# VH-VL binders against Rho GTPase-activating protein gacHH (gacHH): the designs that were tried, part 19

Target 1, 179 residues: Rho GTPase-activating protein gacHH (gacHH), of Dictyostelium discoideum (Social amoeba) (q86l99r1233to1411)
Amino acid sequence: SNKESLPFRRDVIEKVINHLRENSLDTEGIFRLSGNMESVRGIVKSFAHGEPNLSFEVHNISNALKHYLRSLDPPLIPYEFFLMLLDARKNEDAETIRNIFWKIPSDNRVVLTLLVDLMVKISENSNVNKMNSKNLSIVFGPTILKPRTPTLDRMALMTETQLQCGIIQTFIEDFHYIF
Short names: E, the ipSAE of ESMFold2; O, the ipSAE of OpenDDE; V2, 0.75 times the mean of E and O plus 0.25 times the DockQ between their complexes.

## First folded at step 10 (VH-VL; framework fv_umesolerbart)

Design b01 (from z04 with light chain P96L; at its last look DockQ between E and O 0.77; V2 from the best seeds 0.00; counts 0 for: pae E 5.4 > 2)
Fold by ESMFold2, look of step 10:
Structure b01 (fold): chain C 179 residues (1-179), chain A 117 residues (1-117), chain B 107 residues (1-107)
Amino acid sequence: as target 1 above (179 residues)
Amino acid sequence: EVQLVESGGDLVQPGGSLRLSCAASGFTFSSYWMNWVRQAPGKGLEWVSFISDDSSVIYYADSVKGRFTISRDNAKKSLYLQMTSLRAEDTAVYYCARDDWEYFDLWGQGTLVTVSS
Amino acid sequence: EIVMTQSPATLSVSPGERATLSCRASQSVGSDLAWYQQKPGQAPRRLIYGASTRATGIPARFSGSGSGTEFTLTISSLQSEDFAIYYCQQYYDWPLTFGGGTKVEIK
């Protein structure tokens, strides 16, 4: 987009994830359904200022977190890990995925662990909230794992997208092995 | 009324190309994930392709990968399927379907694609 | 890919009788299973999702059960409008796959 990138604030993201763990596990379509866009923009601004305002309906909070994570530069999973993770996923090598995860900077690892743990808890209640691991991987794959320079090749983009989602799905499904 | 309407089905020779369209009305198209599903005459249902609400995630059935391209235009509330290198096996009624958590709650009436020489 | 196998291919049943349709997955799909009804010349319609949850507006005579690899659709008292083809569909993993269908027809 034409929007500026936002600063990484570990403490803000932790507060938001903890709020969602308390309030979203029974919410239908969490992270997929829209919020009020005016509210979402204001909440994202509060995240960027370091003082998250969580006095909103839960869909507004989840959308704000998604938008905030999408706006990080570098992304939550730093750019240098992108190709290594995709290659490990292509080879179905969960051990290498785990080893790469543990090389990610510690602040990013903590946030990623909390985020994936939240996704695990949501997916375990998918009969109620309708968000299984595959749905969540579609939401978060391109949000937190992306290349420094996106490909213009349509076939390569399709392959990268499948691998991006697959890595997030692996994180959710193999959580206790990887994290 | 909530509707999906497919168009663009035609008779085409093997190796040919077609572009299918699906017009959505009565709901917020840009908030929904979308699919194409096909049904050969007298046969069962086969999922073809998926596209997320912002087009950031796309999947294809192996039988069409590399030949078909799904796309959407949220401003026009339209879903597309660009088909190339068509084969006799692609002969089917093609449905667009609204994704409701990876099962389909809204279907169009379908458009017939016939591939024969 | 996950292969969905439906049985029987054709089920001949008298009106008012109970119909039982089976769907088997080649690997566990948990409860990520939907059932559809399709009448001649029409698009499919969703009956059941989550293996056992009836979609809005679906009559109570339709019920689904099962988990893992074994699933059943039951129609407790067949009505004339229930003679159709029924498909199961897993949504556990890509590609999304359908069973081959069970045609329910008048005996």
Scores: ipSAE 0.137, ipTM 0.706, lowest interface PAE 5.4, mean pLDDT 89
Fold by OpenDDE, look of step 10:
Structure b01 (fold): chain C 179 residues (1-179), chain A 117 residues (1-117), chain B 107 residues (1-107)
Amino acid sequence: as target 1 above (179 residues)
Amino acid sequence: EVQLVESGGDLVQPGGSLRLSCAASGFTFSSYWMNWVRQAPGKGLEWVSFISDDSSVIYYADSVKGRFTISRDNAKKSLYLQMTSLRAEDTAVYYCARDDWEYFDLWGQGTLVTVSS
Amino acid sequence: EIVMTQSPATLSVSPGERATLSCRASQSVGSDLAWYQQKPGQAPRRLIYGASTRATGIPARFSGSGSGTEFTLTISSLQSEDFAIYYCQQYYDWPLTFGGGTKVEIK
């Protein structure tokens, strides 16, 4: 879905991530299964106002976070890093990916680190929650890493999206090396 | 009843085209990732293609990349596989498979595609 | 791609006996490993996911074990309905890949 851009709030994101870290690691399909849309919209709205409403079921909260991150403009990973990361992924160059990561603005980098850390913890419990690194990368790839100008070519878009997901997968699987 | 029903399998000549369909029922189709998996006669299983719930993420096996196109219509609870430039080695039963986190928990009965001169 | 190798290709077992099927991955897939059962003329049926978790409705005689590159499907006491082909599948990385299958036949 296409929604209006919301302001980047590091403090809110951190609170939400901490909540999910404590309450969602054994939740089947976390970040993948849909919540109640009305609840999700309400939670997202609370994010924008600086006070996250965390009284909801974890699927609603996780979907709210996902939706909120998707709505950011610029995205969590700023546009200027998009092509560089994709190129690095094409070359399976984890070192370059690491170097690019550390050039990301500090607030974004901190949030990204927390988010990927959560993904790592979720993936480590994938035998219970069914969300491995690849599944998480499909969820978050297009969510936090996107181009300033979308490509119109279908094949190119497919390749691009795969690279987006691959980068997130690399973040998860090589977390300690990159972060 | 939760089920998937494939259709569209036929006999075609090499170089031909064919479109497979998969009709889902008994569950919220739009919430699930979907796959095509095929099985050549007397052979094992081969993953063919993946599509996410909103079609934003798609993957193909190298063996079909550039020739096959996966798509879905969530309103119609349908999954499709457009096949072009068909080859003899594409002969197989094609299964629609529901993605339970890239573990396939629901399969159709399959539809047979035969590519032969 | 991650190559999945199953052994043996054919396993002859008597009813009531223990069957042990092996699946090896060319590289680590963690626990992202599933097992399927397929009978002639039928679609595959899910058995195990996460290397060791039985799917809903699967009899207790089926169990999965292993991690990384070595995995095992065990049928503790083979029943007549268990004679079939069994496939392992990794979902750790793209492309998704299956093993070649093990045919469990009656001795």
Scores: ipSAE 0.660, ipTM 0.891, lowest interface PAE 1.0, mean pLDDT 95
ESMFold2 (binder alone), look of step 10: mean pLDDT 93; pTM 0.932

Design b02 (from z04 with heavy chain L106Y, light chain P96Y; at its last look DockQ between E and O 0.69; V2 from the best seeds 0.00; counts 0 for: pae E 4.8 > 2)
Fold by OpenDDE, look of step 10:
Structure b02 (fold): chain C 179 residues (1-179), chain A 117 residues (1-117), chain B 107 residues (1-107)
Amino acid sequence: as target 1 above (179 residues)
Amino acid sequence: EVQLVESGGDLVQPGGSLRLSCAASGFTFSSYWMNWVRQAPGKGLEWVSFISDDSSVIYYADSVKGRFTISRDNAKKSLYLQMTSLRAEDTAVYYCARDDWEYFDYWGQGTLVTVSS
Amino acid sequence: EIVMTQSPATLSVSPGERATLSCRASQSVGSDLAWYQQKPGQAPRRLIYGASTRATGIPARFSGSGSGTEFTLTISSLQSEDFAIYYCQQYYDWPYTFGGGTKVEIK
């Protein structure tokens, strides 16, 4: 899923998240199950143009959001915070994670807050949609938090990825404390 | 019909290597997370490894970290487990298991790996 | 890791009787708990997920309950095909872990 970098559009992301909040909380496998790739590509293009096409079913829209976020450069969580967050996660230090979060640029922080809020709401309904906090963290970990330079060491990469997912899981489970 | 078929199980000496394969059919393989689970003879189930749909996320049990490598080829609808530095305690039936929301909804019939001198 | 403990190790039950299997977690796993059935020479089969949701195709006599650290699998009226080993599994946190299993045998 190698895609060209798209511009960061806060207004578009907010609209998409609001739509998903209203229409996807009871959707089984939301953000995990794949949509129609042709539709997804079209929706992503609409994001870039500033007018999100929300006329599609929620799997296509959610996948479009996921792909769009993945294509951002820099990531939703900027590169300079990557190592700090990983270190904090290694030490199971939620306070440090919180402090780092509040250093993130305001637009990114707002979007991140909305996104994680959506994840929290989805996870609270996991008995229906089957998407708990851990499941969501696997989807979004490497999507919104990534290094500027990927590691080539297999074991290091594994550990890194686990920490990425763990940080997102912490965001979801400790939402009210961090955000 | 969902089908998972493991292969590659064999008798190997300690320190040896072996590659297991799992052929998937009857579903969109590229959309599902996959796992390896093993069962020593007469013993219980032990989770071994996890891999996400695009291989971006991988987990291992501590007992196999550094020795086993999970991978997948979505075009071939195949899951793999490369095992190295095999030990007697690795002797088990190895199951390919489809991940349906973090529990395993479909299992193969397994392939037997025996590590013995 | 989260340790899953099943009891009893062996449960002897007569056909038609109720079977109750217990699974305990060393720490809370919420409702992220699954049950599997395994017969000799066969792969495990999923029964329950989310602690209490019966998988598609599973007979109504199977039910799961519990949350946090205590879970129960109940077979309301044991059938001849139900004699097997049953495993619980938590998927709340990595690594995934299984209980030691409960063997349900004919009394």
Scores: ipSAE 0.595, ipTM 0.876, lowest interface PAE 1.3, mean pLDDT 94
Fold by ESMFold2, look of step 10:
Order: structure tokens, then C-alpha cells, then sequence
Structure b02 (fold): chain C 179 residues (1-179), chain A 117 residues (1-117), chain B 107 residues (1-107)
């Protein structure tokens, strides 16, 4: 009884990220504030069919991207990289994180680079949009980095969540070193 | 008018359990991160737990890890704190707080939990 | 865990006078610092965030300054409603932590 997963469409994601780069850097609460659920659902459907519909208010577009990325199976960062990234983050080893990033398949790397570059630009304007690297890491940690099989151990889950957010925060703060 | 109303505080024995609730109104609850903060009688504030808008990110203070569980129901506009294995040091007024721009912009009036035999 | 230390614990001030409250972090928190006001029997009230930005609706007599490890809340002309306990809080790193509070009371 699988939940519906969505196909990975690099070209769609690139168009959406480029649109947000041009239209969202001054938007307060971008990626944090919700959109209209009905609109977001329709936009996600357009992404999945390869023909993104971007004629919507920017919060609906950003939420649609977030939900689309969340619905990918495998996720944007493929499952096999989850534990090694968390271990490298636990050891505060940015060099190993960079080495792991360059092992990710090339289409995923391009999309991840564009996505994190967008997050860097948003965070650099956080005095206006209120979304610093920590806020963005909370939004995107569980969205693009997740285990194949979620743990049932509450303490392990809490530790994993902290490390997931930490990886995204490292990506943003050390962007030019890692990417 | 933004409102947060806590309930479920009670007098319980050590080792007991309680479930606190916080009913939200006057804002789009599903768009906001939420926290529990407590204050022991005559003492300062202690952050207890955080939950993101979709429950995907959860944090706990070390003093409550393994004993307390934060949750939310966005359809019911409600925040919860399930407390187990209660101790005397858990005695406090418990506030729910809305997280906006990294600080707590709205607080409920609190619900008192007393743990005593 | 980042320890927040407030001083003084109690500050006695006459109405109309200036109050200066100090908050020190055990390690740098950048500008990720908030101030709250709490009156007896009430929940804390939002005051300052980002170390220096007044929350909406907060009177201009409240001002915050500082960055890194040293922060100050100043009340430029104390009104009768300003006698309360003031807490600083860092939101730089988990867990979020509060200072012990500074009680501002009438001299």
C-alpha cells in the first residue's frame, strides 16, 4: 500500500528553482509559510507531468516544490548516501561531506546544487525574508535527506533529525567549499 | 485575535502520566512552528520541546527526552504534550508558544502541572 | 548547551529613570537573541528579537543592543507598567535556552 511517488524530472525542477530565484528573495517566510492546499496540489501535478505551471502566487510555487521533492522516491539525495552523510556530519567533517556529494549521480547533483544555491541567496537576504540557514535547514532537512527505512527508536529518530538538519545547514554555510 | 489556550494540567503522583493540549485560533496554525515552555513556581523559563509545521522536525530538552512526546493535529488546530514518568522537578506551569522568526511571538496563559505524592 | 547569564538579578529603579539589563552567552550566538517581559501571574510577552529589533507594538523606550556573547536591554524612561521580570533567550543552537531573569522593581 505504497503512497504515490513522483518521477524525478530534472528539467522541471530547474525551471521552478529559476523562477523562485527571480521572484522569491524578498518574500517573507518563503518555504516556511503554507500556500493554498488546492492550488499547491494542482501545481505539484503539473510538475509530475513535466509541464510546470508557474502562474501562481509565489508561496504556492515554493510549497509545490517542497511537496514535489518530498514525494520523490528515491529522494533527491539517494538512500545509499543517508548514513554516510549523517556520520560525516556527526564527526563535523566537511571534507568527507564534499567527497560524498561528488559521488551522488550527476542529475541529482545539478538539482541539489541549484536548490542549495537558491537557499544561500535566500539566507543572504534573511533580514528581509526572515529565512536564515537554520530555518531553511528545518524545512529542507526531512524533505531531501531521509532513510530508506525509518527507525522506531525515538532517541535515534531525534538524533537523525538533528543530523539531517545539520547536513543542510552545512550545505548552505559551506556552499562554495562543498559544491 | 491570536489565541493559544492550554489545558490538561493536574495534580499527579510521581511516575504518573498527563496529556496537555493547546487549542489555537486566530491564525493559520498549520503554517507555524510550535513550542512548549515551562516555568517551575518562582523560577525561570525552560524550553521543553519544538515541533515544525508538518511534524517532520522535533526537538526536546535533555531533561524530558524519552519521557515527553510533542505532537500536533493541524486539522484540529491543536498542539499536544504527552508526559510520562513524571517527576517532582516536572512541576511547572506549561505554556504553548508560537514560533515566529526564531522567537516566541504569542504565548498561552499556561496550565499548571503539579507532581507530588 | 549555551548558558545564558543575566545580571543583575534585581534592579531597583524609580519611575522615569533608565534601566539597563545585561545578558551574556557562554559562546557566540551572533544576533540570535530575544527578550521577553513577564508580569506576575502572566505569560511572557514578546519584546525584542534579532538582538535589537522591537517586536510589533513595542514602545520605542525599549531598545536592544549587542552581538556575539554580550547583550543589553535598555528601557529609556521606565513607566509603571514596565516593572516586571525580563528574560533573554538564545535561538542560535539547540537547545533554546533562557537566562535566569532580571526583576525590575520600583525603588
Amino acid sequence: as target 1 above (179 residues)
Amino acid sequence: EVQLVESGGDLVQPGGSLRLSCAASGFTFSSYWMNWVRQAPGKGLEWVSFISDDSSVIYYADSVKGRFTISRDNAKKSLYLQMTSLRAEDTAVYYCARDDWEYFDYWGQGTLVTVSS
Amino acid sequence: EIVMTQSPATLSVSPGERATLSCRASQSVGSDLAWYQQKPGQAPRRLIYGASTRATGIPARFSGSGSGTEFTLTISSLQSEDFAIYYCQQYYDWPYTFGGGTKVEIK
Scores: ipSAE 0.197, ipTM 0.705, lowest interface PAE 4.8, mean pLDDT 89
ESMFold2 (binder alone), look of step 10: mean pLDDT 92; pTM 0.926

Design b03 (from z04 with heavy chain I58Y; at its last look DockQ between E and O 0.50; V2 from the best seeds 0.00; counts 0 for: pae E 4.8 > 2)
Fold by OpenDDE, look of step 10:
Structure b03 (fold): chain C 179 residues (1-179), chain A 117 residues (1-117), chain B 107 residues (1-107)
Amino acid sequence: as target 1 above (179 residues)
Amino acid sequence: EVQLVESGGDLVQPGGSLRLSCAASGFTFSSYWMNWVRQAPGKGLEWVSFISDDSSVYYYADSVKGRFTISRDNAKKSLYLQMTSLRAEDTAVYYCARDDWEYFDLWGQGTLVTVSS
Amino acid sequence: EIVMTQSPATLSVSPGERATLSCRASQSVGSDLAWYQQKPGQAPRRLIYGASTRATGIPARFSGSGSGTEFTLTISSLQSEDFAIYYCQQYYDWPPTFGGGTKVEIK
């Protein structure tokens, strides 16, 4: 799926996250199972216009949020923090990850906090919805944390993707320490 | 019928290369994460590699990093494992396994890879 | 990596008797634990996921329990087709890891 960059709208994202917090915690495969793409595109369009359409089934809404976040440029976690976070993850340095997080611009930080909080709540109910922290990290790793310039080296790319996911997993599992 | 069918297993010399294939049918292949799992003769199960639905994420066991490459073609409903610099310890039946929330709910019958001089 | 340890390595049980298999994780995996059955010359078959949820089509005599680091697979009344090797697997963290397996054989 190739999408154009959409404007960052904190207020819209917060509304969507709140909706999902209330309506999706027991939904099997939330954020992973695909919705109806036509519906998803429509919902994403509503995000861009400032008024999220939340009248759809939660898989459509969650996928819309995922696709919207993926289309952001810069990403939810700005490019300048990418290498620093990856390096911190390589060294299994949660303190450094925490310090880097608190350097992220305030609007991004607020949204990231809400998003990861939602992931934590989802993961706590993984026995029902089947979405543990590992699964969520795979979904959101490359979605919200990406390099300005993609690497062409296969080994580097493999390591990069693992680190992207690992950072998100750390956000979820060490939420109270980091956020 | 929902199934996975592996192919490509062969006898190769140490240092050689081999490409395994897995053909999926009976389900929407492009919606599933996929894995390779291997089993040495008379031994237990060992996870080898993971690939996400859109190929955006891959994982490898430490024992195969730098030597094996997982890939997929969703249009062809196929999963691949390119193996290079093969070692005797890579000798195993290789299974294609469908990922159901990191738990493997569908397995092929496997294909045997033998690495021997 | 998380190390999974199964015990016993071999379990001898008579048909109709109860079989209890143990799986231990080196660290907590919550409920992210699956069980598989493998018969000679066959691929593994899923039995349990989420530590205690029976997969579709699996007989009621199979049940899983436990959380954290200690898990148990129970076969309430062993049938002739149940003699096989059973593996536990954690999917809590990378890499996914399997136990060494328990062979259930006829006593």
Scores: ipSAE 0.651, ipTM 0.885, lowest interface PAE 1.1, mean pLDDT 94
Fold by ESMFold2, look of step 10:
Structure b03 (fold): chain C 179 residues (1-179), chain A 117 residues (1-117), chain B 107 residues (1-107)
Amino acid sequence: as target 1 above (179 residues)
Amino acid sequence: EVQLVESGGDLVQPGGSLRLSCAASGFTFSSYWMNWVRQAPGKGLEWVSFISDDSSVYYYADSVKGRFTISRDNAKKSLYLQMTSLRAEDTAVYYCARDDWEYFDLWGQGTLVTVSS
Amino acid sequence: EIVMTQSPATLSVSPGERATLSCRASQSVGSDLAWYQQKPGQAPRRLIYGASTRATGIPARFSGSGSGTEFTLTISSLQSEDFAIYYCQQYYDWPPTFGGGTKVEIK
């Protein structure tokens, strides 16, 4: 079916990330476990309207953020950066990844910095919340980094997905160097 | 109670196709990453495929890439493995397994796939 | 791919005695190592993860040790239900891989 895109609202995302930073670091399976689907859909609508409703159990808020970011068009990391980031990941070149990050538009960079900082804090508490950098990269890889035109070749899609997850894992593990 | 039940194993000819199903019950299926693991008769365990909770990430063993397709239907609490271009070496019991930190905490009892002329 | 090698292939021990099973990785996997038990006609059961942490409900007679490339599963004072095949599995890198198994049988 036809999937609607959502507007990028920097201030909303900042409020949601700050809420999660205060309330999610010790929550088992944060971003991996499901929320209540009706609640999640309602929260996503509140994000899109610019008036975030955060009066919900924390899994509903984290799932809403994940789904909101997935629905952005263009994505949080704009389409023009997709191929150059994947190529830098293939070469395991964190310096080039850092250079590309600083070319991303400033509003997107601020949100990406806050989001990855949240992921770093979650992964540093993974003995409690069970979400390490590898797990978080599976959640966020295809969510925030995607091609303008997805290939129809199934094997190429598999390879791209692996590299997308690898970029997010690099962001988390090398945060202080890249950001 | 909490369980996984595989079905769809059969005897097929080389080059044939088969679709395996795995029905989940007693837990929130849509929250879990899932895998297929196989075991040839009298042999050890071999990981086959992985799929994330929303199907956005999936991986395959090199031995099955291009021939097998993993999928899931969270509304039906079901995991699937579509197998094509089957070979004799694909003969195995196929288990679905629930992912827990990339090791497997819940297994079905398996379904047998036999590929022979 | 990381190759996991188990030895011995078969281990014959008497009830009440100790069994020691070995698992070797072709490269370091840190502590990302799990052990499974499998009885005939049954699915595997997870015993240990993180090389040494017992899964919930696993008796204290099962203990795991090791890191890097060398790992050991020890079963102290074998019970009748412990005669089975045991597999190690690394989850350090894709793809996850299993050892060939060690069959623990009654002597």
Scores: ipSAE 0.175, ipTM 0.677, lowest interface PAE 4.8, mean pLDDT 89
ESMFold2 (binder alone), look of step 10: mean pLDDT 92; pTM 0.922

Design b04 (from z04 with heavy chain V57I; at its last look DockQ between E and O 0.82; V2 from the best seeds 0.00; counts 0 for: pae E 3.7 > 2)
Fold by ESMFold2, look of step 10:
Structure b04 (fold): chain C 179 residues (1-179), chain A 117 residues (1-117), chain B 107 residues (1-107)
Amino acid sequence: as target 1 above (179 residues)
Amino acid sequence: EVQLVESGGDLVQPGGSLRLSCAASGFTFSSYWMNWVRQAPGKGLEWVSFISDDSSIIYYADSVKGRFTISRDNAKKSLYLQMTSLRAEDTAVYYCARDDWEYFDLWGQGTLVTVSS
Amino acid sequence: EIVMTQSPATLSVSPGERATLSCRASQSVGSDLAWYQQKPGQAPRRLIYGASTRATGIPARFSGSGSGTEFTLTISSLQSEDFAIYYCQQYYDWPPTFGGGTKVEIK
């Protein structure tokens, strides 16, 4: 697991998100449809060493961002915030979610804001791209928020993943309140 | 031909178990999210369960949670619904439905499950 | 969960006339609303998604409108094959939910 950890590079993520914001809002199934895995792996390597190669079809770039975020350790939302966020979501407490967001380290908050803003823009055009907030939450739920020690109980794991998706959905739907 | 074909519907006793299958053909099954939707005789439609393309995200209707298990085998292009602790109110035609991220764009013919006597 | 309420339960319409079906959500679903047609003994058929976009192969006489909580399906000139039950369905949030249906009948 720690064998494939990649460095967090705020500047790279900003460039990739801005590229997607300019090129993906009309793309059907963005973040959902697969890319060419050889291309995706090459793009992820370019992210990791700070020189993003964005000369690819947009699905390869969106898949690369998704895989890069999944490979961060610690994840984009650091481990210490996991249980607090899940509990706040379980209680449907958007105010507490907002308070927790603002305690996250500043570089992580900037990246989260850019990423969720991109998801908001995609969801606002869902009549074209077919990716509403629910669909995006399924894609990003466990990607940026995960436990340090995952449960082995299948029912508990299902509940945790649903809450992770719910937090992303809350971020998108309540963007202006939380961010 | 693009199609979904359900099977495994039967008459079962209350408390019994049954496994439904759905065979997909004519499209890339592993690329689609899938659902089960049911319709009691003479009644409206009720969503039952969802599974993502890689099985990482699963949802159930509250009425079936803990009793039904959705699964898929992408190599066999098949969707499954394992039902246990069956009740009379589970009596319905069960449809396999392809999720097009907006709506259910492809439906099977359905398979009838009857829970009685 | 989001409750979808369809009205009327039954709509009697002459062939060639306009039919207007209503669907109301208990909370906003944006435009995440689909319409299905179901004939006796058959599976539902896709008509409209995104509240107003016709699915491939659906005749232009079917149109959808609305956003938020109130939605309408209009059939501008009823054909004999259009007499069926119509269901709305939200896909905004879990669980996906359907309305109770509107049966469109001759006369």
Scores: ipSAE 0.350, ipTM 0.783, lowest interface PAE 3.7, mean pLDDT 90
Fold by OpenDDE, look of step 10:
Structure b04 (fold): chain C 179 residues (1-179), chain A 117 residues (1-117), chain B 107 residues (1-107)
Amino acid sequence: as target 1 above (179 residues)
Amino acid sequence: EVQLVESGGDLVQPGGSLRLSCAASGFTFSSYWMNWVRQAPGKGLEWVSFISDDSSIIYYADSVKGRFTISRDNAKKSLYLQMTSLRAEDTAVYYCARDDWEYFDLWGQGTLVTVSS
Amino acid sequence: EIVMTQSPATLSVSPGERATLSCRASQSVGSDLAWYQQKPGQAPRRLIYGASTRATGIPARFSGSGSGTEFTLTISSLQSEDFAIYYCQQYYDWPPTFGGGTKVEIK
């Protein structure tokens, strides 16, 4: 979907992630199930203003975070790392992925670390919340890792998307190695 | 009643094309990820393709990649599988399966695709 | 891909007896393991997900256990309607893969 770009606010993201860490680990379908769109828009707006409204149900908050991250320009993982990561994933090269990660700007890297840490914790409780690393990677792949220029070829786009998701899955499953 | 109903299975020659359909009812189709799973006669189950709720994420098994195309119409509560360059080994009952967090909680009764000269 | 291996291929059991089905993964899948039942001419039916959670409407005689690479489906007291083929499926990684199935037949 076409969304408006919002400013990157590390402090807000950290607060939201901490809230979700404390309140959403046993929530079925966290980040996947939709919330109330009106509420979600309001929460996202609060993010943009620097004071996150965390008084809502966790599906609304998680969807707001997802929407907010998706709207970032550049994305949480900056554009210049996109092709390098995809190439590394094609070669199933976790070491290269790690090396690329540590080249990401510090604020982005810190947020990414916190976000993936949350995903790890969620995935560890997948027997309850049904959100394993695979599901989470589908949710966050295109959200935080995207190209500067969209791919027009259908087959290439499918491959690209799979690689995006695969990279996030690698982040979750090999968290302690990469981060 | 919650159900999936496949259609479109037929006898086709190798190299031919066929389009399968799956009609969903009794649930909010647009909120669910969907899959195609097939089963060759007398054989086990093989996952074929995946599509997310908004079609933004699509996966294919290596055995069908480049030949099959999964799509959906949420307004019509329908899932599709366009098959091209069909091979004898594609002969199978094709099931549409609702994705309940990466396992399949709802299956249609399947539609038979036979590829034979 | 992750290879799922089920054993035995065929299990002969008398009504009322305990049936134990095994499923092995070529690598760890954590608890991301499901079991299905399929009767002739019918679509598969989900039994277990998360390795040990019974799906809604599934009788208590069905239970799943295991984690990592070794999993077990147990039918505590086999009923006449339980004679079928059972499949395990991992959903830990792409692509999702099924075991070859275990046919539970009447002894």
Scores: ipSAE 0.437, ipTM 0.829, lowest interface PAE 1.5, mean pLDDT 94
ESMFold2 (binder alone), look of step 10: mean pLDDT 92; pTM 0.930

